# VH-VL binders against Uncharacterized protein 5: the designs that were tried, part 7

Target 1, 153 residues: Uncharacterized protein 5, of Haliotis asinina (Donkey's ear abalone) (Ass's ear abalone) (p86728)
Amino acid sequence: SNLQCKIAGGGELIPIRTPEYRAWVPLGEVGLNVSDSKVLIFAARSCFGAHILLQNNAEDFKNAVYEIVIGGMKNTRSGIRQCVGCKFDEWVKDKALNCRFFNYFWISWCGDEVWVGHGYRPPHNRILRYKYENQPVINAASVRSESDTYWAL

## First folded at step 20 (VH-VL)

Design y2 (from u2 with light chain N34H)
Fold by ESMFold2, fold request of step 22:
Structure y2 (fold): chain C 153 residues (1-153), chain A 118 residues (1-118), chain B 107 residues (1-107)
Amino acid sequence: as target 1 above (153 residues)
Amino acid sequence: QVQLVQPGAEVRKPGASVKVSCKASGYTFTRYYIDWVRQAPGQGLEWMGRIDPSGGSTSYAQKFQGRVTMTADTSTSTVYVELSSLRSEDTAVYYCARDLQEYGMDVWGQGTLVTVSS
Amino acid sequence: DIQMTQSPSSLSASVGDRVTITCQASQDIWNYLHWYQQKPGQAPKILIYGASTLYEGVPSRFSGSGSGTSFTLTISSLEPEDAATYYCQQADSFPYTFGQGTKVEIK
């Protein structure tokens, strides 16, 4: 809301389902282009482990700029890391997800940091922030989950 | 190419210590955990512990607590495991592996055979 | 510690056979289970993470299933290069623990 950067989307929310640990779903393939935006607002219904990958290229999943994990470790923590599966650069205790209900989240790469928060009004309820080590180029995003997850993006 | 390289073999007497190296290449060394896993001859795999190379923080299996020390040298991209007060049952192949947590251990060293004998 | 029990300890099968290996955890590990293949004289190689997801380059004849305490690795049509020992590993909590292994031989 108060960010000076463009929010991805601008239309009706796009429903996506990710079964547990299937291939990454590139958001561009489901009609959500993030290359012209710096903020993603979404909802997820999931027991645990909602993963969002911010990428320089939609086809390369090995050199991700940032992996954001919401409700990892059996829904006990959320975090930001600079590669798929590497150690977290920033994390917090966080029971973010619910098996039965959608909860809202936002991610911002506006400015010189990546931020993550709860709800649909960034920058309110920010839970994570991490300052870039190197100037990133983010042109794509993908989602995956540790458990069966329904997304609204 | 991501690679972990270990020496082939070490021989020690009971009561001694051994320090096994694992040199990483092809990735940003300090961003990933490294685990040590050993395998006695003809036996299964046994996890020994994990190290965060960027500050040396470690987690050890209780069985090895007090006898194991894991360290890292960021200038050479090398991790080490040292096991003290060696016994014959410590004879095993010692592997280092890159630990991607919920994504498993994706790259393994070729292993170092440590033989403890009189 | 979480004990992981594999079955069978060994098996012998013909090329083309369907092979099933099971792994039982002593407590709920959700889906935090990995499968590894180890050929003689080599380091283990990961096949499957998260109980069911194939690693890059792993042939589609391999599949995994299960959650909670009971897990299965299946080779739908055994090939000669699949002769190896297979290990399950829980990644729910430290210490990480492995099953005892299942040796698969070609008749």
Scores: ipSAE 0.659, ipTM 0.890, lowest interface PAE 1.5, mean pLDDT 91
Fold by ESMFold2 at other seeds, fold request of step 22:
Structure y2 (fold): chain C 153 residues (1-153), chain A 118 residues (1-118), chain B 107 residues (1-107)
Amino acid sequence: as target 1 above (153 residues)
Amino acid sequence: QVQLVQPGAEVRKPGASVKVSCKASGYTFTRYYIDWVRQAPGQGLEWMGRIDPSGGSTSYAQKFQGRVTMTADTSTSTVYVELSSLRSEDTAVYYCARDLQEYGMDVWGQGTLVTVSS
Amino acid sequence: DIQMTQSPSSLSASVGDRVTITCQASQDIWNYLHWYQQKPGQAPKILIYGASTLYEGVPSRFSGSGSGTSFTLTISSLEPEDAATYYCQQADSFPYTFGQGTKVEIK
């Protein structure tokens, strides 16, 4: 708990828009480098289905990845899974997204677990955690969404 | 290469049961759902149900409730659908498919033709 | 159960034609709709998920649109290899259901 884990970004927030179900937007391409970080804090304005992919490599969207889904299935649940589209390893009922205003979220891969929470002060308001085996080193992240989504990263 | 492999054909008499296999390869079997979808000759596609291979949890279409059982064997990476009390109307091609949920069914077996004849 | 009504049931078109297939859902399915192509003697193959997103390797002449209850698959310029039956499928709620199919023939 007294170990330091670096938060990505920390400057001016980077605005991104993801139309529904378009290609993944690599965060490195918009100027956010997560390779030296263990925590990502962001805001999203979305009706449903905000997806964040944690990646070993910025070009890997299939193999060495973890997918976090916030407000999936019509904004009814959030979860963590070890592959795009596979079964969730951990999920909760969660109606955390809003069509009209931004809500804040955080993701941590500090240590040997992936944590997800609400707000902008990790580890407060953690809603999910999952310990994974044979973890890839996370060097990149990407976003996409099921509905038209505005992000501030 | 992700593959789902099924036997080509099965023949049964009315009143019997059939158990169709679907062997998965090229991916981590227990991480993905598998769906069963059937297609009667000259007809469209009909979803039968979904199985979580890791724990055996299932969801069945109400039409098949009571006659269908889906199981998984993680040691052989194989799922099965068993349909009991067969009637001629059950003659169809039975497909297994990997279900990526909001991303659709991305890989399909080539189907097993089950023929129910007197 | 959500009924998926697909139109037309069949069509015949020339190479180069723009082809449009519609799919209507009996209730709001948001954008949880997928399109599949099935050639004779083969299993279905997914083309589009989430109403509008092409799967990798699907030619860009295919496109999808719609939300709520009304959806469209478009082939902007028909090619000979596009002769197949096309199915929409809702993935909003169980049981998943398919449209009855649209058979596309080249003439």
Scores: ipSAE 0.713, ipTM 0.905, lowest interface PAE 1.3, mean pLDDT 91
Fold by ESMFold2, fold request of step 22:
Structure y2 (fold): chain C 153 residues (1-153), chain A 118 residues (1-118), chain B 107 residues (1-107)
Amino acid sequence: as target 1 above (153 residues)
Amino acid sequence: QVQLVQPGAEVRKPGASVKVSCKASGYTFTRYYIDWVRQAPGQGLEWMGRIDPSGGSTSYAQKFQGRVTMTADTSTSTVYVELSSLRSEDTAVYYCARDLQEYGMDVWGQGTLVTVSS
Amino acid sequence: DIQMTQSPSSLSASVGDRVTITCQASQDIWNYLHWYQQKPGQAPKILIYGASTLYEGVPSRFSGSGSGTSFTLTISSLEPEDAATYYCQQADSFPYTFGQGTKVEIK
């Protein structure tokens, strides 16, 4: 954890399964509230395409959102974009996911940037960094996946 | 609200060029890819290429390399496809579509019929 | 280039019938496959992305399945407005390619 920014959750880990390409699962609806937090640590077991949407509120899928894609394009890259399905603003080549085992990740919107990294000890192993065009207010998050994915959040 | 608007028809002779416009509205033009897809009369769909409107970066199907140029004008939110050295086989409806990548092509223009005839 | 082959190329069916259209890819495209509907004189309209996910506003009688090289679009109970040509499209790699289309007519 970072001393200056609160990590979401802190209670029991919430297991979620997202079958490929189903509706977004709002994390608030499964009991994880991110509105007072600036960091999300989670694990995912997936072949490819784990998607996390940072939102102004749980009903907002179009305005003031950031889509983080972990292991997109057949598990060949991860990236950050400012809208669902638009071009990536930042991306890296990396094979982030594993079909058979959980891998850990973290996302931070602490301060004036979005950071994404591997593992469960932010800010260690940061792979992505994106400076906001306009500072967002993030009060909700949702998950979706391109392949059948198991999450622990 | 999201809309792609194209002219209805263009007529050209073999050997000429044609430049088809596609005007976008209702979204942030520079954040999304635009694809061009054509359809000859009575035939199927054929992908021609994709443009990133913000920087003008393109990817073309090999079949069209050397004859196709895609450009964007961010001041008018308009994408263009230009096809040169036209042949009768290039007679087709030319569509632009907004490309959401793994989410598919979600919004299409209504198409421009380009007729190449002597 | 990845070749996409649809079957059948055309069919005629009655209102209420179950209709099945298949799409075969010449190589593994994982689940990067989309389905489009095109009515005469209109632009294509996306129905399904990622092999199986319906776009908002698409009737639930449409469904998609498959992965790898073999994919299916199903209309569980054909309606008159479903008379159209249906195309699969791979989005695994450039150039994107479409199947040749399946024309569905009401008899």
Scores: ipSAE 0.708, ipTM 0.902, lowest interface PAE 1.3, mean pLDDT 91
Fold by ESMFold2 at other seeds, last read:
Structure y2 (fold): chain C 153 residues (1-153), chain A 118 residues (1-118), chain B 107 residues (1-107)
Amino acid sequence: as target 1 above (153 residues)
Amino acid sequence: QVQLVQPGAEVRKPGASVKVSCKASGYTFTRYYIDWVRQAPGQGLEWMGRIDPSGGSTSYAQKFQGRVTMTADTSTSTVYVELSSLRSEDTAVYYCARDLQEYGMDVWGQGTLVTVSS
Amino acid sequence: DIQMTQSPSSLSASVGDRVTITCQASQDIWNYLHWYQQKPGQAPKILIYGASTLYEGVPSRFSGSGSGTSFTLTISSLEPEDAATYYCQQADSFPYTFGQGTKVEIK
């Protein structure tokens, strides 16, 4: 791909289910280590509200984090914010999720920006970007969702 | 420690205006929405509106449109609600709350009792 | 505006009783519903967000369920400290609206 950064995973896809509004599922606990990577490609099947948290520390869900929301507000918009539940730094109208079928997404923290896009070939189809004021080290990621969601990572 | 601090009480006459403050501490003020919610004596909760403290963008309940103004001062980490043309039915406790959107309003001020009386 | 109707408006129950409070929305709000507890002389305190998820520090005897237009808050075993007024709030669209409240008293 045009991104010159390492993609997380590279083995068998890891299936995850997140029931609506449960605790964050740390990806390290299910065998996906993002500490040496700068790009995450995944698929999700969901009616709305797929949330991904990029973390400096796997045990920190409040500080030094970025929350990416795909298909928020009843699957009408996607966004990036620097804290859980705070206002979005960047958002777009976006009907990204599908209740019946998996759709692909990617997130990149390569360089000094966070990018989000559709599909499985970053940086193609980028829909969001946010520039760090200070570049944090991202060592972990977690997922949860507003609706019952199946993930393939 | 995330905290919203409000004055305890304000008294005004009918026809006047009141400006209630809400000072935030323990978090990055400009990153979170603040909502205002009021409660008349013996009554339920009524949402008045929301402000984005960083740019001052607001959304007001239609009932208050034209009488309400919400502002923010980032230098003091303080939001304000101003209600004009006060009437006796505006007597209420006015709360500010930090609004985490789909995660709800997680921190509330202890409220300011605004009394409108002759 | 989305109308939120709670039932009952008040109730009186004994310590240890199971208490159920319902909230009906005038239109589909998916699961964008929050529950708050308010004790006399105090600000509201959030208990549950997203219809069913407890906030940190909320006792496990509280639970929430529902989606669409019909939602419930359940206290599995009432404690004296649970005497309060409970409000549902929709967060689907502006203006945000609350139910009229349910006052819970201990017999």
Scores: ipSAE 0.692, ipTM 0.898, lowest interface PAE 1.4, mean pLDDT 91
Fold by ESMFold2, last read:
Structure y2 (fold): chain C 153 residues (1-153), chain A 118 residues (1-118), chain B 107 residues (1-107)
Amino acid sequence: as target 1 above (153 residues)
Amino acid sequence: QVQLVQPGAEVRKPGASVKVSCKASGYTFTRYYIDWVRQAPGQGLEWMGRIDPSGGSTSYAQKFQGRVTMTADTSTSTVYVELSSLRSEDTAVYYCARDLQEYGMDVWGQGTLVTVSS
Amino acid sequence: DIQMTQSPSSLSASVGDRVTITCQASQDIWNYLHWYQQKPGQAPKILIYGASTLYEGVPSRFSGSGSGTSFTLTISSLEPEDAATYYCQQADSFPYTFGQGTKVEIK
């Protein structure tokens, strides 16, 4: 709400399932276009390890990306990093996922920082922020997970 | 092309120390953890510890606590492991590896054979 | 420390055989388990992360399964180039620990 950048999607949620550690699911392939957006709101039902990749290019999973991990490390922390699997640039203790119920989260790359929060009304309940000096243009996003995960995006 | 380059061999006497280098290239050095793993002749792999090259923070296996020091030089993109009070059982190949955490150790150096002989 | 026990310690099999290697953890490591292949005179090479996910370029005859404390690496049809020692490694908690290895030889 207080973020005045465009939110991805149009209000209809797209269901996705990611089994543990399968290939990234590009959100464009399931009908969610983030190319003109700066905010992603989603829900996930998962035991641990919901991963979101923000990408300059939908086909590039290695360069010009940010990886956001919600409920990593056995659902004990969430973090932001600028490469898949590298050290987190910021992280917090966070037991945000639930094996049986959906919880909401949001990610913003509005302006020159990446923010992550709980709920569906950014910037409320922000848990992470990080400023990257040479932030790439984000044109795509993908998801995968450490455990069997259901998404509503 | 991500690479970790190590010297081929080092020879030391018991009681001495050794410092093994691992030079990284092809990626942003300070973004990734580096682990050290050793392998005695004919034996399995043994994790020694991990270093965060950007700040020098380390985690060591308890077995090596007090004898191992890992450092990083960001100006040369090089990580070092130093092992002191060497014994013959420290004879091993010492590997550095890039640690992607939940994604495993994806790139390994070819190893440095450290021989400790009296 | 989490102890990782592999079985068997070694095996000898013919080209085309199905090979199964198991790895037991002394406590729950969820799915934080990786498999590595090491050929003589070479550094280890990762095959599988997260118990079941193949790394890029790893042949599809390799597969991994399991969670919790019990894990399996399978080679569906052994090839000559698969002669190597295989290691599991837990990445649940420090210190990271490896199984003692399984040496696979071609008859």
Scores: ipSAE 0.698, ipTM 0.898, lowest interface PAE 1.3, mean pLDDT 91

